# Designs tried in a protein design chat: VHH binders against WD repeat-containing protein DWA2 (DWA2). Part 16

Target 1, 350 residues: WD repeat-containing protein DWA2 (DWA2), of Arabidopsis thaliana (Mouse-ear cress) (q6npn9)
Amino acid sequence: MQGGSSGIGYGLKYQARCISDVKADRDHTSFLTGTLSLKEENEVHLLRLSSGGSELLCEGLFSHPNEIWDLASSPFDQRIFSTVFSTGDSYGAAIWQIPEPYGQSNSSTLECVASLDAHVGKINCVLWCPSGNSDKLISMDEQNLVFWSLDSSKKSAEVLSKESAGMRHSLSGGAWNPHDVNSVAATSESSIQFWDLRTMKKNNSIERAHVRNVDYNLKREHILVSADDESGIHLWDLRKTKFPVQELPGHTHWTWAVRCNPEYEELILSVGTDSAVNLWFASASSEHKTSESPVEASRQRVNPLLNSYTDYEDSVYGLAWSSREPWIFASLSYDGRVVIESVKPFLPRR
Short names: E, the ipSAE of ESMFold2; O, the ipSAE of OpenDDE; V2, 0.75 times the mean of E and O plus 0.25 times the DockQ between their complexes.

## First folded at step 5 (VHH)

Design T5 (from T1 with Q1D M11L P14A S35Y V37G R39Q P45R T50G S59A D62S S85N; framework vhh_7n9e_1; at its last look DockQ between E and O 0.25; V2 from the best seeds 0.00; counts 0 for: pae E 18.7 > 2, grease 26.7 > 24.2)
Fold by ESMFold2, look of step 5:
Structure T5 (fold): chain B 350 residues (1-350), chain A 120 residues (1-120)
Amino acid sequence: as target 1 above (350 residues)
Amino acid sequence: DVQLVESGGGLVQAGGSLRLSCAASGFTFDDYAMYWGRQAPGKGREWVSGISWSGGSTAYASSVKGRFTISRDNAKNTLYLQMNNLKPEDTALYYCAKGRYFEYLSYDYWGQGTQVTVSS
């Protein structure tokens, strides 16, 4: 039920599936989210957590002409973000700029910086390079990865390279490795693929069907987390990918998204179509345990579920930690409800 | 043209078994993952099971795991669902789908479906 959780709520007028941390906002804890309305003009909302931490305030409301399926804020410029959207019976992707805050002539309209026009099919996601002053992007459709260089001053995006994954490896999403800017994980029907952006070739894979989402651990260089249907959440040591190093139960329906905490390396959030957000504590290491006894390993395990946030009326699809305040996260359910929660009660005291 | 034709449904008593088939045409079958879904009267569509293009990987909804088995015959362009220990809750229109499993709300093509009714 709306308003029944302990979190801070904000309502979008329409259905929605995506929310992003505005990582480049050094002054405020902010999020971008957008709507998925078939009947109405769509909206992008810039949300700011109030200074007292008691309210979500709409700092900007911008018209977007199409249904927004994916949205990502630029890690280097708080005014720049990407959308993946519908246009008629097909999909598009574009890079947008939020207007200068005090420019009256453009205060409510988005400026299109670039269109990502190298795709012939449904675009699933746009990934931003997570490091440096990089203006690099990856976009994916079902068949192709496209590597881009963005020039926001010239309002252009140039294809640096493009490679087909083939029809047998239909791509659905991915994540950029924060520890190696030349490496991207891409999810497909049959595997998690690891692409080298210097060669645009797959250099490794984890054979696993129906992976919905992946995320890299920011503090543990070789740890990737994956969200699988029914099989829950798996933690992988990318140096030894034959078996996962840990499994978490996930959700009673599809585990839709999973996010590693940017500061607290053992914290993982997941959201699911069972209308829940689950907070996990995972102490998996990148090294094998010396003791191989299953009983001793089982006795050493901490109960991994720290909390389940269940006061939602619809599937939860959106999930973002705040990089600025890493104990804060935002969730977004399909009915357009944004909820901000703090995980401080579950952190070590001192 | 892409076509998916389901068959094998019917009326069965609780605890019984059925085997569903989905005949596929108009695309290269072994290039795509395939899925089964179902829709009970008055309810939304529910994902049931999926199988990789080669058949080497399978996945199941928790409500059917251990009771249902998805399989495919790439030489005959046919997808199967073996349903054992059926329960009244399994009563639904069952349909197969080709396409983009990784996007929960979007499949490329869905068949017309075959009705399964499980009496108590």
Scores: ipSAE 0.000, ipTM 0.142, lowest interface PAE 18.7, mean pLDDT 81
Fold by OpenDDE, look of step 5:
Structure T5 (fold): chain B 350 residues (1-350), chain A 120 residues (1-120)
Amino acid sequence: as target 1 above (350 residues)
Amino acid sequence: DVQLVESGGGLVQAGGSLRLSCAASGFTFDDYAMYWGRQAPGKGREWVSGISWSGGSTAYASSVKGRFTISRDNAKNTLYLQMNNLKPEDTALYYCAKGRYFEYLSYDYWGQGTQVTVSS
């Protein structure tokens, strides 16, 4: 059954791995993506879904001086976003502003608002405070967390605090807790670390090997989802961290990233190096119904996999739900293919 | 200049074992993930195995899983592939590849390769 990809496609000229929802755009479903090219000038693309939802259009094309390893749109300004980039010899991070007016002209230059120059190590991510009213940022390298305050008017970022996670930990990324602005999860090869930003101390950790990515459930407090390279996807109740609440098989290769739906608490997307996007139905219901009754064991374990999108020619690294239209997501494969898909058919029938 | 030099290939009987080595130079070895690939005659290059910069994470193609083991010695700037229970279908030119970064799955440089031939 050639399940014809009902998705809307957009092609980047170069390889890419980063895509972000433009959350602050309330009028349009928009995404930012950046290229990862060693040989060519890199680009940031502002993509907008047409009003009819039938086309993905490049609203703006911007030159970026370095290959982009991470990209995140600010929650408070649709023109503001961060990149993590490589110069070949080092890594950097910066905050950018899309110029006004911006059009389809291929020659628009990004304005650098601030450089995040507090890192000596390999910076791996920039996290924006999930509060739409906050100009706070977190950057992480392999060993350090830096807490920033952005002053857009002064075109500067001030370090509020910095702390080392220790030499034994190689931080790879993280997520800001949407339920607690003072809490961030940091991932390492051996654990998920929970940091208190007020004290800049690690308060707790989940010991789990090969965690690649984490995301918080926006509707359920204390639920965290992790993508683990070979072990799949795990749902965690942060109140009981000894064992995951649910395990999903993930991908046939590496599970690279996971994203919780912003509105539908049971929907999870994942991407992997198997060139697939998976849509999952996951229920963190703590009710371990220890149904002692052997009869209930026969209840057909509903396959938690709702759908698999496999129309990709390369590993899928980028994944973003639309905050504006929570049934829409964007995916990005390494070859520079962006696909917009709708999960409307899989939404719970209210 | 980035250099990757593979060694350890040869002729082996089915069920036999080989250990491949890749000597890396011209870059900071422990900053990058490393990979093994192979190319059989008349076929395209395929991914075999990958290892993170620290060696803490490894992955394998389904065709070699359970038989091959990737490892690295960062102090020696060397990547290894232990190949056990070799099969005729494993016959290929095996390449070492440098990752573009410390994570999976992108690479930018390849060695010249070492030939592995498995006889039935």
Scores: ipSAE 0.008, ipTM 0.347, lowest interface PAE 8.9, mean pLDDT 88
ESMFold2 (binder alone), look of step 5: mean pLDDT 85; pTM 0.854

## First folded at step 6 (VHH)

Design P32 (from P5 with T50Y S59Y; framework vhh_7pa5_2; at its last look DockQ between E and O 0.08; V2 from the best seeds 0.00; counts 0 for: pae E 14.8 > 2, placed apart)
Fold by OpenDDE, look of step 6:
Structure P32 (fold): chain B 350 residues (1-350), chain A 118 residues (1-118)
Amino acid sequence: as target 1 above (350 residues)
Amino acid sequence: QVQLVESGGGMVQPGGSLRLSCAASGFTFSSYAMSWVRRAPGKGPEWVSYISGSGGSTYYADSVKGRFTISRDNAKNTLYLQMNSLKPEDTALYYCAKEGYRYGLDYWGQGTQVTVSS
């Protein structure tokens, strides 16, 4: 029974690693993706799900300089997004604006709103403040965090503060706390670091090796989920950071990224280099450790894996829930395949 | 410390073959994708080939497609490049490169010289 992928596909011409939900688009379910090509001109694609949900259409195609390694849509403007890109010798980041009107014309040029040139290091990520009214962003390199204010009217970004995490930490990425706009989690080779943006100090850390990616639960305060390379997925209560609240096996190879559902607090998606997307049911409920006998505990262990999507030909690096339709997600494999899927059948019965 | 040591380079006639090796140490080899990059005299670096950590995915530059084969032995922490039907334009210093933790090629070997000449 060739379980035909129920997903809607879109193919990029080139390899790609990054995809983002267009959060500020309230009218359409839309995603941005960028190409990673060493030889050809790179592109940003604005993808829109059709009103009937049956097709994924390219709403806009834009030329972009250099290889795009990361991409993030701003939470406050559907036309504004950031990219991290290769500069040949290093990596840089810039803020772009999609021009209006835009269409399927290959001639559309992105407007550079701001370049983060003041950040001289090898930038590896740009994080947007999750508050819809904030024009704040953070850039990170292996050693430094830079806090920025974006002035869209002036088309400029100003450094508000900068701090070094030190040479030992090799920062690789992070997430902005949606419950505290002054808190950011940064991933390193050896730990998850929690930074206070007001003081630009590390307040706390979780000692964990090879964390690839982190994401905050949007509905539950103090819950952080990590993708930990070969060790799988860990759910953390930030109030008790010595041990994870829950462990999920992750992927058969590297767990590359994890995303918490924006509405359904128990649903988590993960992607990996095993060419799979996994849908998990994770319950952080500390309460029911009742002393039930090991035998009874074994019977009720509901398989936390709800579904596995394996119709990919390459490593899956990109993952994004739709904020508009929280039962829809987009995934991106390295070969440039975008797939839109619905998890409606797996939603908790209210 | 990450170390990449290339070997197998040399001088060959047009149409000849070489097999390059790269010995990797200082990191979990199977956890990272690897690439071959070459630099010809007077030119910038040119990407040649890519292989995923598991070896399941491979990519080639158009200039070498059909002639070169990238492979890896994760048990031996070794990357290979089989080069067939070599051309004078393939003359370059060939580098083994490790994919970064998140982005890019973060470590390069010292390179091995490949010279294709009559």
Scores: ipSAE 0.022, ipTM 0.467, lowest interface PAE 5.6, mean pLDDT 89
Fold by ESMFold2, look of step 6:
Structure P32 (fold): chain B 350 residues (1-350), chain A 118 residues (1-118)
Amino acid sequence: as target 1 above (350 residues)
Amino acid sequence: QVQLVESGGGMVQPGGSLRLSCAASGFTFSSYAMSWVRRAPGKGPEWVSYISGSGGSTYYADSVKGRFTISRDNAKNTLYLQMNSLKPEDTALYYCAKEGYRYGLDYWGQGTQVTVSS
């Protein structure tokens, strides 16, 4: 019997690409997502998992003027989030505040706290500082990283520094190291680059083409997971980056996103343009060359794929674990379907 | 506005060849990677092939590797897919797709039908 087969669905009116855990919501398991509509006004949906976990409710519905390509909730304020959006022939990014209280849940507008105006090209993502000073952000376009200080009370954002990734690189995204707030991983056409925010310089790289996404393991200080188009999913020990410590097959199509579980260090989710969500068990450097236990040797895990969720009919681009309930995740397909699943059937007995 | 128009599909015998074309407009073609994606009857999208904006890097799905060749002519804003040794399993609606930022497919055309039957 599989308990995870009973996913909870929610539908957006339009196509969508992004979903984020509202980590700062300590009372409810909540997610933010946004739409991609060229002809109609776009929407941000604040979704809450009901008491008892039986349905996903729209707690707030907010108008957004532009197509939303990336969205990230502030880890420290449940009413604050960023969007990366388009304006036809250019791109923008802004920080928004959910008005509280608000009117009817289906029609509302957002307050703009700050515009991230230091970019002249395509903006790919906004990363929030995961700890320490909550007013720090990174935004990336294809050529530059911009480091910001946000003052929500004054509704302003100040550029602290800006640095180029180089002439022949095209940055596509990244992740902020939760174990070192001075370190950011940035994905590019040719590599995963590691930036030191104190100097704003690249201090290391993993040479690998077409890496689409990276994520840091929250429980294993030196473990990074990457998804690339040629070889699937790789786990890296950042102390020894010449070779990955583990490889996972990924998807039959592009592996679009990969997410380490915030509590269960061996669990990794991935989503792909093959319309699948895959749950992996990953033993990053935990299994040594030799085994001293006959029982362990006889029960070794031959297939790292724990489950594949295949109910979608379109590419899956959005993926977020719940930090509040780490056995819960949300996924989002391009046609605007959000599904909440539980991985409890696959957790160790405790 | 981004426009992608596929052509060159048709009916062929197993073992035959077809060359698909995609005319692109509404964006700087040479700045974006392009892909071919296909949908077989009753199935979701299956990525087929990828080419970088410059044309210097190409990638193929295992199911077509060695049989299909992706190329582009940046002067003519045109993407191509040469399909050789066609199999009945290659029957699908083939789409030309533009990479968006973050290296994902964000737009595709109406598609061109390829039917492989004896």
Scores: ipSAE 0.000, ipTM 0.254, lowest interface PAE 14.8, mean pLDDT 82
ESMFold2 (binder alone), look of step 6: mean pLDDT 87; pTM 0.882

Design P33 (framework vhh_7b18_3; at its last look DockQ between E and O 0.06; V2 from the best seeds 0.00; counts 0 for: pae E 20.1 > 2, placed apart)
Fold by ESMFold2, look of step 6:
Structure P33 (fold): chain B 350 residues (1-350), chain A 117 residues (1-117)
Amino acid sequence: as target 1 above (350 residues)
Amino acid sequence: QVQLVETGGGLVQPGGSLRLSCAASGFTFSSYAMGWARQVPGKGLEWVSYISSGGSTEYQDSVKGRFTISRDNAKSTVYLQMNSLKPEDTAVYYCAKEGYRYGLDYWGQGTQVTVSS
């Protein structure tokens, strides 16, 4: 029923594909986003939701020399973030620092704190360790995982280990397990791989083609959500991975990203190349309770879609919940439109 | 530099057929998914069809059964066979390439398809 005019909009001048919440900003609900332009200098925008929640303000506008394909704010320092970028000829990843004082700058130069230079090909993502005092990062190219230690004092990043995914091809992304800092999920063309960072070995996998994105549930330590190109959204209990615990239909085209809510364990957002954002309600308790009748099975599979946001003119690629205000999310469509929505109308009043 | 060049558009009567071609260069064609999208007058850009690097296909519901996407990796070309065309299919059709993290985000300049009697 919701079609538009309910969200708070902000426009980037150029195409864009990535947005991240600024988790370390304890005072404001903030997001970082960046542009994807081959012909123009690229921009990083620091956006803050106003105190009344009525508009999205640009707190900082920073030049970035390259197309920004992925961006992640440090969970430990609101001025620190990573980018994955392209020069048109090559690929890179770097750690940046927003200069002081931000919020009063129209455009200023980002300081490069470290380059993540252990890759020879396309870099897909940088993952920050979710533990509070950790200075650890993972970066992935199509064939390798690199485990880093960031030293902010020396403005350097050191490789702790590097390992090939083996004969499996085309790593595409991943997620760091918030319940086990030694465990990382990596997606590939043919599987979801689970890596133990202490040994740098794969210790499990889910055989599944074309998984585009995964996310861990912050409240349910064994629940992983995956987005597939054509098979929709699947919830997995990592203790028993032969079959998903739940399936959601996803999008009418590719489901690009899926994100578990950081506080409300049943809420999942997804975005897709069908120009939609979908809000889902999902339960994880279905494996051990078998249906006694077809009617009861039908009732257990009630429509899980709480809302569909469709007032977009392009594919939606970016998606982030606010960690500070977990009923708030930001979405980003390819045409550079950022939209902030609240899911409070869909939360129980209890 | 990625280049996508669409051809094969034109004017056709309702019920007629057209075959669109997209010549691709500047990347390893066989390694990427390809697709078609269209800009319908009075509506925004919408996807039409997709074909994976391995040949798996998907179609928008309104064209399913009438349109067929295919690819020729030796010629670095993707095709859209459009049968039983309706006036509602009138649009500029764009070829698209899989981008970063498997999205369809590189577009050609488009070819006009007009279905009118």
Scores: ipSAE 0.000, ipTM 0.193, lowest interface PAE 16.5, mean pLDDT 81
Fold by OpenDDE, look of step 6:
Structure P33 (fold): chain B 350 residues (1-350), chain A 117 residues (1-117)
Amino acid sequence: as target 1 above (350 residues)
Amino acid sequence: QVQLVETGGGLVQPGGSLRLSCAASGFTFSSYAMGWARQVPGKGLEWVSYISSGGSTEYQDSVKGRFTISRDNAKSTVYLQMNSLKPEDTAVYYCAKEGYRYGLDYWGQGTQVTVSS
C-alpha cells in the first residue's frame, strides 16, 4: 500500500540540513530553514503554513553568506535567529535579524546582530534559553562552552562566562533544560554531560557513546531523550542515569535527531539517515508493574512506533515540532525537501 | 583508522580531462557523505563538490557543468571527473569524509592537478 504522502511539501533549491520552529510567532505556524550550498551565497527561507493548512509558502527569502549547518530561532523574537556556518577553515556562529518589511522581494539582506567570536575552535551549536523572557544563549565548540547575553538594541553579544569541557571530550551539541534555566546538557562522543551555568561546572554525566542529539521532555521535568546513531532512541530519567527508562529501536540506519512534543508528553519524533521520520509513543511509566509472568509481559508490548513517514529520497536531518500547533511538525531531507505533516490521527484521546 | 588516498592527479592541457579517485578505508563508507576540496598554494581551502550517502550532489559554481562527483560504495571510492579543465583549476585536490556532526573531515594527502599549456 504505497501510502501517498499526505504531507505538504516545499522544495529548496539547494541541499539543507537545518530547520527550526519560529517559536515566537504566535499568529502563524512558521519555520526557518537554511541551505547548505558550496556557492558563495546561501539562503534562509521563512516558511509559513497557510491559514487553511494546505500550503507551505515562502514568506521571506534571505541571503546568507556561508553554508548553513545549523539554525535556531530565538524564543523571544520571531525575527531573530542564530546560524552555525562554515568559514572555510572552521565553523562560526552569528545572530541574525530579519529586516522589516520582509516579503517576496528578492533582495532582502539579513542584518547581523552579533557575531559569536569568542571561540577558537569549530562551533558546533547555539542554544537559546528556553525561557521566553531571556536573551541568553549558549554556544559550544569542540571543547568549550560559552554563555552569552544578547543585547539586540546594541547589536552586541557579551560573554558572561566561558569554560572548557576538557580535551577528553569533543562536544558535538546539546540542549537547554526547559525546567531549569541553569542547566544544559552537552553531548560528546562518549557521554551526555550536564552543566550548571551558575558555576560553569559539569555536575553529572551519562556515559553513552555516539549520542548524536538530545532533547528534553517539556512536560516531564526529569526526562531526557537521546538519539544514538546505531543503538536507537533512549529515554533517560535524570534522577537515575545508570540505565535508560525506555529504549526505542530508532531507525534502520543512524538515528540523527529526536524531538519531544511540546504538549503531548508521550509523543516523540525522530529522523534518520534511513530517509525516514518516525513517530513514537513513549510512556515513562515509573510503575514497575512487577508482573511476574514473562508471558503476560510479552503480550501487551504495544508497538511504540505509531507511524513512519518514508516519502523521502535522502537522509532526513531536520526536524521541528510546531509550538503553535503541537500536532504539526516539519522535516527536512538533505536534498532540500521540506515536508509538513500532521499527527492528529495519532493524538491520545483525552 | 580512517584513511583517504587520493589518486589521478597530473599535468593536463587546458580543455583536457582528469579523473580523481579517493580510496577510503577505516569506516563504513556507504554511511557517510564525501567531498572534494582544492587548495592553491598560499590560498585557503576551497570546497569543490559534495556527495551525500544517498547520492545527492552539490558543486561549486566555478566547476558546475564541468565536474562530476560520484561514488562506488562497493569499492569504498569517491570520484571526481573533471572535464574542460582550466588553468584556474590548478590546485592540490583533497578528498574528505563527513564528520561526526556536520561538515567534512579526515583529509587525505591530496593529489596535484596542474592545468598548463
Scores: ipSAE 0.025, ipTM 0.525, lowest interface PAE 3.8, mean pLDDT 89
ESMFold2 (binder alone), look of step 6: mean pLDDT 84; pTM 0.852
ESMFold2, look of step 12: ipSAE 0.000; ipTM 0.167
ESMFold2 (binder alone), look of step 12: mean pLDDT 84; pTM 0.852
OpenDDE, look of step 12: ipSAE 0.017; ipTM 0.431

Design R10 (from R6 with S99K; framework vhh_7qbe_3; at its last look DockQ between E and O 0.77; V2 from the best seeds 0.00; counts 0 for: pae E 7.3 > 2, grease 24.5 > 24.2)
Fold by ESMFold2, look of step 6:
Structure R10 (fold): chain B 350 residues (1-350), chain A 115 residues (1-115)
Amino acid sequence: as target 1 above (350 residues)
Amino acid sequence: QLQLVESGGGLVQAGGSLRLSCTASGRTYAMGWFRQGPGKEREFVASISGSGGSTYYADSVKGRFTISRDNAKNTLYLQMNSLKSEDTAVYYCAAEGYKYGLDYWGKGTRVTVSS
C-alpha cells in the first residue's frame, strides 16, 4: 500500500518490446506500439493522448503477420512506419502504411509499402533519416548496413549502397545523426562505429564493449549518449572521444535504452531490466557558474537522478519522448503495459 | 556464441512430474520452452521475461507447468506436473541474447510419458 502510479496506463494483450513517437502527427500526441505474440497474429496499436491529457486512447488496431521486435514511425509521414519482425525461422523488415488516421474508418488493414529484402541475416533495426530526406533509410543486420531510397508511390525500396562492418563486429543497432544526415552511429559488441553514408566507410569509433543503445542530443550538436549493459550511461563529446564527458549510474540491472529529450537538452531518460525508468539531469557545461541564485549553487552538489519511476512489474524495454509535447514520455514494459508520464515538475526554471 | 544446454528429460508415467533445466553460457533476456512431438511442428510451451517478472503459457499446459529462472545461475526451469501422453516431445530451450528475437536454441531433451 505504498501509493500508486501517477501515470496514464494502457494495456496491450500480449508481450511487447517496442514503442515509437509519431513525430509527424502535428495534431495529437500519439505513439505506435507492436506486440510480440508467439502466435501468428500480432497487432500494431496507434495510441493517442486525450485532449485533456487524462487517458490514452486506441485510435487504430492493425494486424501484423509476425512478431514485432522493432518499430519506428516515419518522421515525415504519420501514416508510414517500419517494423523489424520474425516468426520461427523467418525474418524481415517492412514499411507499412496506416489507413487514414483519426476519423471514421472501417479499415483495419495495413498496406505493405516495401520489403527491405537485401539482408543475408536477421535485421536488427531500421533507421529513418531524421531531417532533409523523407525517403531515406538505413537497415542493419549483424554484418551489413544497407542504405535505401523509399518510393511510397511506386511501393518500392531501392538499395543505394551496401557495406560490410567486418566479421569481428556484430552490429546491434544505431542512431542517425540529426545534425548531419550523412552520419550514422552503429552499435556493436566491441564499439560504437561512426559511418559516412556518402562513402559507406567507417570514419571513427569509440572502443567500448557491450553498448546496448545510443542517442544523439538534438540541441547539442556533438553530444552522444550511450548505454552499456552493466557499465551505465555515458555522455560523449564526439570531437574528443577518448573519454566520456559525464557518467551516470544507469540501472541496477541492464540499461536497455537511453533517450535524450528533444527540447530540454539536459534531460535524459533511461529504462532497464530492473523494471525502472530513470530521469537524469546531465550538465557537463560550466553554464551553472553564471547563476546568481543560492538555490542553484546548492543544487550543483545534488545527485543527477531527478526521478525514478518504479511502478512496473517487468523489464522496461520501450521508451519514447513526445516531440510534440517534449515534457511527455511513453514507456513500455514486457508485459505490454504502456505508461505515459509528464516531467514538467523537473523542468529547468526560466 | 551463446550456448543453451537442456537437461532433466526422461521417461515418466502419466500423472507424474518432471523438472527440466536449461543452462545458458552467457547473458540472456527473454527465454522460453518449446516442444516438438512425433510428426508435429514445434510449438510454444512457456516463456519468461529477462527479470522473471512475467510468464506466459500455452493453453494446453496452463495450470500444470510452471516456468521459472535463476539469473544468478543463468538457468531456466520448467516444472511439469500432471503429465499426459500428449506431452511426449523433445523440449527445446530458447533464448534472446544480444540480438532481437529468440535466436538461440538448445539441442533439446526428450520427455516420454507412458501410459
Scores: ipSAE 0.020, ipTM 0.524, lowest interface PAE 7.3, mean pLDDT 83
Fold by OpenDDE, look of step 6:
Structure R10 (fold): chain B 350 residues (1-350), chain A 115 residues (1-115)
Amino acid sequence: as target 1 above (350 residues)
Amino acid sequence: QLQLVESGGGLVQAGGSLRLSCTASGRTYAMGWFRQGPGKEREFVASISGSGGSTYYADSVKGRFTISRDNAKNTLYLQMNSLKSEDTAVYYCAAEGYKYGLDYWGKGTRVTVSS
């Protein structure tokens, strides 16, 4: 039964890896995506879900210099977003502004608000402070974290602090703690590192190899989810970091990314190089009901996999929940296919 | 550090074929081939996704070159058919490893196409 993709599709002309929810757009369910073309000029697409939810439309198409490896929308302005891009010799990052008005401007040109040129390393990600009112951001390279203040009015970014994780650590990405604006998780080859931005020191770490991606649970304090290449998905209680509280199988190839649902604390999405998106039900409830009977514990193992979306022809790298409609998510496969899906059928019955 | 080693280069007559290989010392995601001819800048030749599900080619090699990979062997291939003098270059393998981006490069293998 070729379960026809119930999703709404949009095709980019070129390869792509990054997609972001436009969090600050309260009127529309919108996503930003960037192309990874080695051959052609690269583009940023502003995609908007129609009011009826039946179509995904390109609201804006913008030229972007170089290959876009990462993209993140600012939480405070729907027009502002960051990109990480290749420079030939290295990687850089910049903050961009979409020109007004949306879709009406013949100007396909993004305005550069700020370039993070002071960060000379091979930048791999830009993290925005999750507090909707903060103009703070973090850039990360293989060894360093740089903490920035963005002044949109002045079109400048200022380095507030910089710290090195040391040569033994190869940082690959991270997530900003939504429950503590002074805390950031950084992923490395051998650990998840927790940094205090006030002191610019690593306060704690989870020793785990090949963590590719992490995301914080927005509803549950102290819950972090990791995508670990071959080992799958792990849920962590940051109060007890010796062992994960839950393990999910992840993907049949490499688990690339995980995203916690912004409203439904038990829902997690993951993507992988097996060309699939998985929807998981994960309960961090430590209430190990010690049901005494090993037999009863085995029966209730509810398959944590709620659904698998497999209508992709290539690795899925991009994943974003809608903040506006938390039952909607966007995924992006390497071939430039964007798919919007609804998880409404799988929502917990309140 | 991920190491890439190219092989298979050599001298070939115009119209001939070569198969290049690139062996990675570890796991890779996206991989690609680039080339640099005499007096020219390095240019894109072909790329392949981590799963191998998608391939991309420069227009100049489209229909003649085929990129493939064997993930079990951590090896990238470039089958080059109908070679032309213009294909003369040092061919470089590039790969995305654990680290973000296509940051790993081989030392290159020389392909010379004689008229």
Scores: ipSAE 0.261, ipTM 0.652, lowest interface PAE 2.8, mean pLDDT 90
ESMFold2 (binder alone), look of step 6: mean pLDDT 88; pTM 0.899

